VHH binders against FH protein interacting protein FIP2 (FIP2). Designs and how they scored, part 4

Target 1, 298 residues: FH protein interacting protein FIP2 (FIP2), of Arabidopsis thaliana (Mouse-ear cress) (q9se95)
Amino acid sequence: METSSNLSSMVRLNIGGKKFCTTIDTLTIREPDSMLAAMFSGRHAMCQESKKGYVFIDRDGKHFRHILNWLRDGVIPSLSDPDCSELLREADYYQLLGLKDGIKDSRKEVGEVEAELTRIDIIKCIQTERVRFRGVNLSGIDLSKLDLSLVDFSYACLRNVFFSRTNLQCAKFRNADAEGSIFHNAILRECEFTSANLRGALLAGTNLQSANLQDACLVGCSFCGADLRTAHLQNADLTNANLEGANLEGANLKGAKLSNANFKGANLQRAYLRHVNLREAHMEGANLGGANMTGAIR
Key: E = the ipSAE of ESMFold2; O = the ipSAE of OpenDDE; V2 = 0.75 times the mean of E and O plus 0.25 times the DockQ between their complexes.

## First folded at step 1 (VHH)

Design a19 (framework vhh_7uia_1; at its last look DockQ between E and O 0.01; V2 from the best seeds 0.00; counts 0 for: pae E 25.5 > 2, unsure alone 62.2 < 65, off the site)
Fold by OpenDDE, look of step 2:
Order: C-alpha cells, then sequence, then structure tokens
Structure a19 (fold): chain B 298 residues (1-298), chain A 128 residues (1-128)
C-alpha cells in the first residue's frame, strides 16, 4: 500500500534535454518559496500534467542534479569556481534562496573576503542618491536584475559578483577586480572597464557597445553573442577568450592579445586590428570586411 | 518573512475576463514597484506588467497592452491585474512579484522587469 502512494508523488522533469525523476516532496518542502515549489505545490495544472509525462524546463540541466540533492539532503556540493557560478545562476533562476546562501557561505570558508554590503544594502543605496562604491568589497554578492546605471565601482573588489541582466549603462569599473563575475545578458553600454580584471568573467549576451575595455584583463572571458560594436579593446588581454558569434563591428583591438581567442562566426567588419597577432586565434567564419589589419600578423 | 499570495485565477473562455489579486506582507508595500509575471507550460518566465510604488506609472508587455490593467490598493497591501479579452495564449501560471527596478527609464528601456520575490502563483486557463 505504501508503494502506490510514492508513485503518485513522482515527478518527471526534462531540464534542457536532461531527464530527472524526483518527488513532489523533494521539490516543495525544503525551499517552499522556490519556483519549483510553486510549480509542484498542487495548486497548478502543471501538477496534473506531470502525471502524464515530463515537465519541461528550458534551462541547462548540467547542475540540476546538485539542485535535487540540495532539495533532498541539504548538502552543498563542492564545485570548482566556474561550476559554482553556474550552479548559482540556476539557483537564482529557481529562486532557491537556501541553496544560494549555502553556496555563498561555503565560499567564505575558503577564505574569501566577505562583502562589505548586502544586496539589500545596495538596493537601499541606489534608491536614494547617486551612489559610489569606489573601493568597496562586494565579492560574491548578487546584484542581478538591478538598475545600476552610472554607478561607480572603480577600484572595487567584485570577485564572483552576479550582475546578470543588470542595467549598468555608463557604470564605471576602472581598475576593478571582477574576476569570475557574471554579467550574462547585462547592459554594459559605454561602461568604463579600463585596466579592470575580468579574468574568467561571463559576458555572454551582453551589450557592450562603445564600452571602454582598454588594458583590461579579459583572459578566459566568454563574450558569446555579445554586442561589442565600437568597443575599445586596445591592449586588452583576450587570451583564451570566447568571442564566438560576437559583434565587433568597428571595435578597436589595436595591440590586443588574442592568443587562442575564438572568433568563430564573429563580425569584425571595420574593426581596427592593428598590430595584433592572429596566428593562434580561431577565425573560422569571421567577417573581416573592411577591417584595418595594418601590422597584423596572420 | 516576505510573502506574496496570488488569487483569482481560473478557467475562462476566450474573450472572457479575470481579476487577479496579490496580497503582500513582510515589507512596506508602498515603497516598492510591483509586477505580474507569468509562465506557460514549457516556457520561460515572462514579464507581463509593472506598476510604480506610487501607482502613478504602469507598464505592460506589448501582447497584453489594452487588455490588461495593473493597479494597487495600498491600504490593503494588494496588487491587482484586471484581464480582459483573454486569449488562449494567456494561459499560464501568474505570479505576483516585487519589482526592484523602481526606475521608469529602466522599465521603458528594458521592458523585462527586475524582481526578487514572487508568490506561489495562480493558474489562468483560457480555453473554449
Amino acid sequence: as target 1 above (298 residues)
Amino acid sequence: QLQLVETGGGLVKPGGSLRLSCVVSGFTFSSYAMAWVRQAPGKELEWVSSISSSGGSTYYEDSVKGRFTISTDNAKNTLYLQMSSLKPEDTAVYYCARDLSGYEEWLKAYQSGSFDYWGQGTQVTVSS
């Protein structure tokens, strides 16, 4: 008799093509305010459809096992920094606040310098006057989906900060340390990133039109599908950067380091590629129409 | 604890109307912009409408403009969404959300809303 009750509570999930099986209790008990809890609390027709098949969620399923394990056991996984960042993104999407906090706490134990301000503190600040966070340590905080336009983050420590889907138009990041930060789908038009450290940052889908990235460390950054039209990338280090499908029309890459940079399918029309070394760059499918290649090594 | 509770969902025929309500607790209602978001089966969360903290400004997704009306009652800490001329495409779970954008220029430019908390949602089904 106990076995039949367990089958009725079974949920089949398809997360971006990866299939998972779990129970309603797993999805609803530990994080009751989460998206998953909302979906499967029985209040919605989605629960009825789950009896007939897989519920599809259009997200990356790579770390979904960790989400389920968290929901089951309350255990925070030990992950690399990049994987941890990815998991945090998913946790944010599903509104798993406990998991988010747990991941953040685990990072603190590894000797990461604590942020001086919380997300709530920042929200309060930006609602009042022009706020400057010059030299402030905001490492590891979540600032996603905020309007942070014109904010000055110069010289700030922004390691592993979440800026996903933020408005950061005309924000300043001069000499900021934003290693490992996530800017996915953020508006970064006309931002100043001069001499900033963005090593390993996720900048996929961002709008970086006319941004100043001169002398920035962009090693290992992802710019997949980013809009970098007329961006200033003079002497930037783009070693191992992924610029697949990026729009770099009119961008200035004079003197940039491009070792093992991926420009597959990128638009480099009218780009300034003066004095760059492209020997180790992946240029398959790149559009170089009208590009200035004076002094470039091919 | 911050809480958002949606009500008013149900089954309605195409062309029909529904009024959703969201009662909020755990924060100063009048200090925040509020939003409605929706999620159809197998689809991503979609912003529907936002209203400024003062109630003076309202914003709508293009697909619901002219059909949906967002409003607030501060005395009751309640957010409303009046839906008219409903279409099958409006079928979704509707969530009340606290909108942190609070900036008219941001909402106009980005048209996606920026929210941090949402309720459990209420099901709206439009079917013949």
Scores: ipSAE 0.005, ipTM 0.250, lowest interface PAE 12.9, mean pLDDT 84
Fold by ESMFold2-Fast, scan of step 1:
Structure a19 (fold): chain B 298 residues (1-298), chain A 128 residues (1-128)
Amino acid sequence: as target 1 above (298 residues)
Amino acid sequence: QLQLVETGGGLVKPGGSLRLSCVVSGFTFSSYAMAWVRQAPGKELEWVSSISSSGGSTYYEDSVKGRFTISTDNAKNTLYLQMSSLKPEDTAVYYCARDLSGYEEWLKAYQSGSFDYWGQGTQVTVSS
């Protein structure tokens, strides 16, 4: 017969040289979808351990006390703007979505229209197979790490939404306003962004294979290291966009605006660049092998 | 009852190739993303590669891109890792793992305790 012990509830952490002691319950219950919960709720497969039984995490430990106070008691600290920004960066690293929301709320971004639905409301909708959010205002909410594949966000207001590491495969964003939204490392394969506004959006490390971005506003977007193979970018506005190291193999950029776009180290092999002006684009180290440049200006 | 059994490891010279296999039982294979993780002597666990539950998306650690290929055979409940151009730095015990993070993509930013695995692993040694 199996017997259990509560001794395994104790955890010793070494965060960049700063040592903390807490419990598995503290690390897992309040933020069950966080990196910390994932580290301590399974077999502990990815934990770094020292000789003294400390789990080492290579992060700045300055604000970890505030993370533990949030996880233990739900306390949002009152900090200066620079300290709040540092804590927010740490909360993002550990994927503490509730702490991120609490910090944003405490700072009160004046003048923004409140979202119609919360993160929890969206989760409930998806669980009941209700995947239509056409024209809904979700601006500013955190939808990171969710499975939102096949969801219809067409005509939605999605300004400054967090979609970091979200599965958005085949999702629809036709005519959506996603200005300033963060898609860092999201899965956007075959998604539909026709005529969407993505001005200033962060799409670094995303998988955008075969995505449809025709007529989209991509002004000032970051696509560093993104996978855009076979994507449809016809007539898209990429003015001031950063595509450094992006893979655009076989992508269709016919009629796209590339003014001051950064393609340093990008792969444009077999891309379709008909009628584009390349003179104002930064092309150092870009691979244009087999690209169709009929009517392009170089 | 969940079980993952890794095979196919061995001793190989630099530049050589090996194919690792992982037979899984006790769960519906096609319902989970699967991963390969490795542990070199005296080092922590390192994520190597992941494959989506549908098999349509594959992801690789930067040091193995272009050299390793992950694949599945759903009819046999088997995960594979085809390794080519092997380097001494690839010497490790290789474990197959079920990804419990709720993501199909396993990136360096998510190196955490989200893996569930059960097995002895398979030893790969790359040396002259």
Scores: ipSAE 0.000, ipTM 0.109, lowest interface PAE 21.6, mean pLDDT 78
Fold by ESMFold2, look of step 2:
Structure a19 (fold): chain B 298 residues (1-298), chain A 128 residues (1-128)
Amino acid sequence: as target 1 above (298 residues)
Amino acid sequence: QLQLVETGGGLVKPGGSLRLSCVVSGFTFSSYAMAWVRQAPGKELEWVSSISSSGGSTYYEDSVKGRFTISTDNAKNTLYLQMSSLKPEDTAVYYCARDLSGYEEWLKAYQSGSFDYWGQGTQVTVSS
């Protein structure tokens, strides 16, 4: 570890028992307001040359390599969350603001998303007037047990939103992304879901009477026991959907994709099933009395 | 509460014009196909015209094609039927109806009961 060097600005560091070699320029230029820059500006360079010794800093040296590489080349390391937290603590101790910002920016770019509004913001808005939340990102928030009737969520990002027992009567979700959202026992009568993405949504026990689901993605949805009487499901994608025991009396399923859909025990009386492929669906015990099955494959 | 209210009917001379309006409430107007259906005295219900939910596709029964124009105004939640060159055989009660089945299959929709909501009707009388 003891080496002869031609570099008069070389600094030898002992960080909690771990030894490093670097230059005064490295320690002072990229982060001039850091503790390291303050410690090594000018005077320490002369001291290091005369002593050939190590400057000791009583800190954990585990991540100091990453600090030096940042100071050298501006490199932000890829570390696990525990290691990032440890590095952030050391960056804070040395007052390395650029490194702190870089680590936080790197973690943000790894896919963290934030909802634009909170549950409290929504409650405040609906108490004052009927508002539109068109195009906003509300993913992941809890909107359960609210009266959101007639609210316009068209084009909103509503992934994994909790809507349990929410009154959404006549609410608008045209082109909204509600993938994975939870609607257990919600009131969705006459809602507008045209072209909405509801992939994997949980709609068990919902009241969807006369809702417009035309062109919606309903892949993998659960509609167990849901009330879909007179709903509009034209061209909807119900692939892998579970409609066991659902009431679809008078519903319009013209052109719907029913691959592997579960209709066991469903009420399809007077439903419109023109040109659907029922052989791909599970129809055990389904009631098809009066259904229009012109061109259906059975 | 869901409602469809027709207005604009009346007495007109042959060759005259009327514009029927259907104001809707209780549902998102732009989400459904809409239709005009009429019933002449002593006759069965007859489909007249349909318009797609987008408003981009219109369809007409042969006897009214070129004389009637169906349209919508989403800002006013209103369906219109502009009627021109009226003839005595156009005398009927005109109903506005919401079409669950889609406009492309209007005959099947009427016969299968896919018109789920109807207005009260407005009388159009064409007489000398």
Scores: ipSAE 0.000, ipTM 0.076, lowest interface PAE 25.5, mean pLDDT 78
ESMFold2 (binder alone), look of step 2: mean pLDDT 77; pTM 0.789

Design a20 (framework vhh_gocatamig_d2)
Fold by ESMFold2-Fast, scan of step 1:
Structure a20 (fold): chain B 298 residues (1-298), chain A 127 residues (1-127)
Amino acid sequence: as target 1 above (298 residues)
Amino acid sequence: EVQLVESGGGLVQPGGSLTLSCAASGFTFSSYALAWYRQAPGKKRELVAGISSGGSTVYMDSVKGRFTISRDNAKNSVYLQMNSLRAEDTAVYYCAADLSGYEEWLKAYQSGSFDYWGQGTLVTVSS
């Protein structure tokens, strides 16, 4: 670009190796309560600069242009379900609540009922007793950073809920509808997702050790860098799921559907892969040492 | 053969603390879940706390915030730190191991049964 980096309103960003140039106004005005606004509204105190004058942010830069278009023009992009889910993860990280709401609204089905309880209602409940939300509609609410361990969400409607950094250890989601929900870095150890709908959900960086995902719909889910050691994935539908760099050591994937699933760099050591079709899966750099592939198609 | 040996039980006054230890042998300790159960006089055996191979923990509601389960894979040991002890915590405490994998671990957490058990260590909370 012809524009000099010496202009006082100009900001140069390096987002995980992807370089962007924008203005302080773009980063601060539309979402004033966001993490991005906080980083730049105090400029000299909050900015972390690289040797080349770039502010480095250790995030995936693939969809950052869509974040800038939202911040500049208020545009909600029209994306595929997986790309939309990836953008939601980034929006959650930067605390872009307006973008998160805009994307969720664009994904709503006609006739969907609004959530029965608010975030504040849930917080009040968890402060006093062990709580159950079986069959309750909580779609679209933000449950990030809460301790919801042992909570029973079976049969609940949880579409597009935020569970980022939530403690959901041993929580129950049997037959729940959690389509499009965000679980970024959540603790999901030993939780129950039997027959749950998690289509397009974002589970990157989650701890799913020993979780039960039998018969679950995991179509288009992101599990990048997730810990799925000893998890039960029998008969789960992982079509178009992204498990790049995930740890599936000892996981049971017997009868799972893996069409166009991405296992690049994944650890599948000692996994049970009986009766699965691996032909359409992307396996570059995957570790299959000791895996049981009896009846699998390669 | 699989062995679990508990230690650290004793008499303690209400509000006091005890640390229970369980030394395990005969299996690849780091690969399996372990748990602490207790059985009070006249009651059924119940799960107090569990720890997975990855270090995730679960607790019975009445001990959450008072008890802490931990493991040391280098020493093949699991521990239960018990704080703010109450008279109702009086029981024989058992160390248990699930060597069947995740499905039995989850089942054992819900049902209160594991594959292998220690002999137990008595904890008495009394003034």
Scores: ipSAE 0.000, ipTM 0.090, lowest interface PAE 22.4, mean pLDDT 79

Design b01 (framework vhh_gocatamig_d2)
Fold by ESMFold2-Fast, scan of step 1:
Structure b01 (fold): chain B 298 residues (1-298), chain A 121 residues (1-121)
Amino acid sequence: as target 1 above (298 residues)
Amino acid sequence: EVQLVESGGGLVQPGGSLTLSCAASGFTFSSYALAWYRQAPGKKRELVAGISSGGSTVYMDSVKGRFTISRDNAKNSVYLQMNSLRAEDTAVYYCAAETTYYSGWTEYDYWGQGTLVTVSS
């Protein structure tokens, strides 16, 4: 047996040059009175004909993934105040009233809400089962030296959390706000950080082998001596990041922002550096043997 | 590093069945929409079936009731179960992942190399 989904359910979008693939259900069900829902209900013929084409919307696409995540899963992203303001402008444009309300509530609480759980509460939870901390506020707590492997922190508020020497292998931080958090010597192998905010986080000496950091904000992060072999850094923002002595062998940095990033003494052998601007990066002593630099600016 | 590897194609008689598998690596599989496309000799590539990150599915009209797309996020795999195969289903079948663009540069869909399905007596 098959689902009765119509071919027109699959939609390709180009939002100001940013491309997205989703479904009509995602665009219409959560916010049925929105402009976005109206656009795709009324444009059925265009959506059906867009197998190789995209429906163009002349808006800034930077935050559209957050709109899709809200429409798909009902999740309000944890973002900086400027980014929240930008997302709020987009939500207003598309008439996403539920998202607008959620963003306003989120911004109000970020500065005033203490962590929902203590270190002792977390330890008790871990002892009973695989724990899910999706969307929970754990800002400022000490989670150092714990075994938190496979734990789901997606969408959580983790600002200034202490994760030193923590085992976070295969843990999930998708869209989490971990700004300023300390991960010194943590095990982050195969972790999921897609679209996470790690601005100013300290990741020195971490094992990030095969971690997924696609679309993450890594502005001002320290990765000194970190192991990032085969990590996925596509479209990550590494502006002002310090990767001195880091091992990025085979890492994929396609489309990453490297403005004023420090790669002094880093290993970039066989890394993928397609379409990156290397002009402002500090590359003294970096090993680029076998790196793919097709379309890179040097 | 991003790889999509198709398997399961072959020669089958009309009315037969095949299951195509696509093993994905090098990206966060659960966050991406996956699709099966096919290209018959002398024709353009066409979407056969798609599955969103949330599990919603879409099918081309000629395969509805015969084909089923599914995903297994734990195994980083997407499948196409093909029943009641017809001569017109003969094509190279491609696995594809649609990626989200964040920085304003262009990226193409990630594609596998394809697996040949021949439906003939």
Scores: ipSAE 0.000, ipTM 0.089, lowest interface PAE 24.1, mean pLDDT 79

Design b02 (framework vhh_7uia_1)
Fold by ESMFold2-Fast, scan of step 1:
Structure b02 (fold): chain B 298 residues (1-298), chain A 122 residues (1-122)
Amino acid sequence: as target 1 above (298 residues)
Amino acid sequence: QLQLVETGGGLVKPGGSLRLSCVVSGFTFSDYAMAWVRQAPGKELEWVSSISSSGGSTYYEDSVKGRFTISTDNAKNTLYLQMSSLKPEDTAVYYCAAETTYYSGWTEYDYWGQGTQVTVSS
């Protein structure tokens, strides 16, 4: 709690080694339901993990100044598409819904149709056991942390939807448009993504074991640290995708496009790589033990 | 549309040989890995062998290594299983299957034939 001076309201943050100073008001007023507000509003005890007086948060600090500028002054930064995607990742982690909306709004095209259902509408549907959302437009809504297992989103428009830490086990996304969607640490085990558009989607830390991604567009996707064991990636387009440290043991990548894909440190043991062009893929430290490379180009 | 038809099963004495054939219609071998899977009386389905569509890579269950040989004739869309040194334990219905993955325990079978009975008894 604040007592009477500016110094007593000051907060020192260490974000992945980058140090920032701000106030309790900055961290709590604009986004009162956020993770940062919960940490500093007195609703939860503060944890001090680093040097005396600093609160350590194990995240990339590169864009944290933009988070503080948003919280302080309501400023949505003007950034390149890759930098905006990185900032969205951080905004989602800290549960900054207003910042997430501001960034999405800055990228909306003239004439884009707004979502047909809200987060609360989806919650009500799930409570009444309605699990079919085929062809529905849900673009831009926040579906993070929900239990959406077995839900059918086939043919749905899911552009820039937030699915962080969502349970999507056995959910269906056949022919869905999920471009730019955020799936950080989501459970996607046995999901059906056949012919889905996931261009630029963020799937780091996801569980994609035995998921079906055949014919999917995975251009520019991030799979850093994802579990893709036994996944079906036949004829998927992984151009410019980042699979650094991903586990692809036993995955089927027959006919997949891997142009400029990053597999540094990935586990490809027992993977099926038939007819795959490995030229221009980055394979430094990848484990290819027992992989089937019949007809592959190296 | 896709059809797999197995032939070549029958009764054989221990130590004998049989050749199973699977004629495939409705798809090209180059689009799928092919497999033989068997089911013995009162037992679960057991993967036996798989082959790449090019014929360059083959995989076998440990109990059949050195005794069975899987091969394809892509021009005829035909999968073969040459079985030698047959044992009573090889008695089973043998199914031809098309796979989306290569490896036993991780293999998804999208298409199955009707099966052909192999009986090994004295």
Scores: ipSAE 0.000, ipTM 0.101, lowest interface PAE 21.4, mean pLDDT 79

Design b03 (framework vhh_8pnl_2)
Fold by ESMFold2-Fast, scan of step 1:
Structure b03 (fold): chain B 298 residues (1-298), chain A 121 residues (1-121)
Amino acid sequence: as target 1 above (298 residues)
Amino acid sequence: QGQLVESGGGLVQPGGSLRLSCADAGFTFSSYDMAWYRQAPGKERELVARITSGGSTNYADFVKGRFTISRDNAKSTLYLQMNSLKPEDTAMYYCARVEYDSWGYETFDYWGQGTRVTVSA
């Protein structure tokens, strides 16, 4: 018997009488700070809702298909001026700032572009085997689900970029600014993040095996369920980071800052914890078997 | 979008082996982290093994060295090879798709009805 609430991947929505079926992933990943994402946050949705039928939202459902297409695929629809105005009104209600900005940008010739390249530009570059984006400003673009393995993003500005389910194996991010970027379930095996800024980045479920995160800023990062086996975390700043259930077997955390870091249920077997202060970390249920704690503060 | 269908369970004596399969009808199988859970009568469901979309694996301590999780993305199928089975492994086994909320916390979707594994002398 299940006694705890969890989420189903399927969600049935009734938007002002119009019915839609989608996934929690679609509703939460692209615009994580939106009202829609807040409504479907993981632990508060009941498993029983999957049996109740539809979640009712008292809004005009006429353009909700465009909202789902934006959330799923990042598509900005080509609509008449009245229809664009109606969609903007709905985007405002759901707090879909990315959609709102995309629609406004499509209607203006002189609009500011934060990123130097678009998602389509990146796709063309990888298709022509161009693999270097050193020092390029790509902030806020959607690079989810692409194969960006071996790509060099060193020194790039990648703030709030979406890398959900992206293949970034052996990619380089040395000194990149990736603050607030979303890497949910990305493949980051053997990637290079030396001296990168990942403050507030979401790295849950990522494969970071043997990744180099030396001297990186990982403040406030989420690593829940991430695979960090044999990763290099020397002198990384993990202040306020959440590593609950993460696998750090054999990881090197020498000199890392762990203030208020959450390691509940984490695997730290054979990890190197030399010169770290463990007193401010939350270690409940963590496995420290065979860890090297020479010079650590308990 | 599809239902997970588990198979391969059965009755086996201690020390025996079984291979469990989980078929996913969804075209996005390769994009998801997958897991095997088990639930014995009167107990909560517990994680047995995980495999990421990239192929990295993680195992519960009670199955390390005995079980192997693997995936075939071309067939949209998850596997659990179970060796050196013990009476304590007797449970209903479920496959699950691992998803994450906007805060990076694990949420679990599983649609399978499970496959029963009984290990008895």
Scores: ipSAE 0.000, ipTM 0.090, lowest interface PAE 23.0, mean pLDDT 79

Design b04 (framework vhh_brivekimig_d4)
Fold by ESMFold2-Fast, scan of step 1:
Structure b04 (fold): chain B 298 residues (1-298), chain A 122 residues (1-122)
Amino acid sequence: as target 1 above (298 residues)
Amino acid sequence: EVQLVESGGGVVQPGGSLRLSCAASGFTFSSYAMSWVRQAPGKGPEWVSSISGSGGSTLYADSVKGRFTISRDNSKNTLYLQMNSLRPEDTALYYCARVEYDSWGYETFDYSSQGTLVTVSS
């Protein structure tokens, strides 16, 4: 046998110019009757550029990350109505019936909650130096690309809010409900998320250096490629969280719950892992050099 | 150049044991996570087990959990797979793979073309 990509479980995808890497199992197990599963189960011919290249699919790749998160972890993303419609169109194309049902169910329950302020209202408030939004309901609004540094969102309802590429340096989210919110590539350095609910939130590519996430609910969160150096994660619930490729150098995870958490390729050098149960965590390629694992279960 | 050479395969009866070895060269072995992947005739590759660079973390596929043990000796640049309670369905060509990460943080496998054949039959 010659060297070939057929010897690995890895699949490289080019979805309309956007590139993704995943496994055959991810593409085939959760939705076995889908068109996507059929493409990678050997039941259909695949278009492939080379043995170590990628499979091209002529679709809009904007929401394909959400498709992979559903197929990998069963996560239903929280999106605005237009973005939900776009994802639903893609889910329909790939015949992902479970994802379609999950989106419709989630949208019916959450998308009907009306925010107290609009994007324009928030912009006007910031222009007049109003930086306190404690206990306000801002669910579902788009706050992407704004400078919201030092803003106080403590106790706010922020379900399914868009914070993509938002500057939130030193912002406060103590006890906030930010379930399903999207923080892609946001600046969250030194943010306070103590006891916040971030269930299912998307924090890929974020800068969370020295952020305080103590006692936070981070169940099903995505931190792929996030910078969590020196972050405080004591007693945080990271059950089913995806921290693949995240940088957690010097982070404090004392007492954190890591059940089925994915740390593949993560940097945990000099991290504090005292009293954590590592048995259910996925650690392939994780760097644990100098980590303190006193009292950890492995 | 990166080289991974598997050995230790053979014919064994159901319930038997085998120990596979993978000799690595051409890279800093202790800096990379390593995996075992198997492929039965007519089937796609199946991930079996992974071990971190330091050896401090291990993961197993549900089909082998409790029966197989992955280990490494970084001083010898060698990866091992201890296989106990072997079943006919464990019959496959076994490959060791070096785990790499692309710029997106996703695993990519750099593998050897020289697998080692394990046949479980009476």
Scores: ipSAE 0.000, ipTM 0.099, lowest interface PAE 22.1, mean pLDDT 79

Design b05 (framework vhh_6fv0_2)
Fold by ESMFold2-Fast, scan of step 1:
Structure b05 (fold): chain B 298 residues (1-298), chain A 122 residues (1-122)
Amino acid sequence: as target 1 above (298 residues)
Amino acid sequence: QVQLQESGGGLVQPGGSLRLSCAASGFTFSDYAMYWVRQAPEKGLEWVSTISSSGGSTYYKDSVKGRFTVSRDNAKNTLYLQMNSLKPEDAAQYYCAKEVTFWSGYYTSDYRGQGTQVTVSS
């Protein structure tokens, strides 16, 4: 209502045809190094009427209201991505560094994690088509029920991660440390576990058809009821692993270590068992029809 | 505490059918593979069937293939074994068992119930 005392400090702006009224203090105090502060910090224009008439600035006035709200009250507006990008261009033009920083900070996610990324971080990365997590520490996080197909977790630290019912088709875990991780009923078809550490991991009910597990540590793993048809298990360490009822038809186990491994009721038809010691494995009810046992110890 | 309760056993003639059930509690049933195992008098435990946690994959002992069908209802926390064309060799105490994290040699009482008796005789 009462504005008479401020009339002599008023500035009238025409921003690309849009008219605004504010004060010299609003334009100069919050961003003292800005273009607007430089224009109105007591500099006299050549036109003597410029303080009482409109000062024209050849810019888009669409978002100038947000600039004035920032300069007056320090308010960072909540805008759509396109509008936010437009406002950033205007903030850059006027050299409003504090507004630029405020907008950038409002777009940052903040979080505290034991792992380098949270479940929510992974979901956001996948939604933006980022699928590479090489060497990242994700230990202990819950990645259950996600579509993580084609994701690259090579060299990652994945100890005690939950992958229950996760789609990991064609995912890469080369040299990853996934000790104690839980993969119950995950889809792991054609995934790559070459030289991975899966000690004590739970892979029961998984689809591991044509997966590559060469040189992997599978000590104490559960594969009960898993589908391992045509999987590559050459030189894998399956000591104390449980493969009861697993389907290993056509799987390649050449050079694998099977000490105290449980194959009760497993399907090993057409599997390659060259140079494996079968005497230390539990084979009751296993189907070995057409298996290649050249050099195996029986 | 894991609890498993089998039912549905009984006496049938050769060629007959029985449906066994296993009611599970004390764990998230839908997260674990389940097994049917059997034990005839003075014999060791014999694996019969496995079903994946989703029910999408099933595996059978060769001697029961085509005769037995394992299934599960995750909404009811219940495991089933449909046994058709029963033979005298199928007579045994039948147990359901929850999967274990690694092989320990044998199923423990902590992972199976008291069992249900199946008798096949004329």
Scores: ipSAE 0.000, ipTM 0.111, lowest interface PAE 18.9, mean pLDDT 78

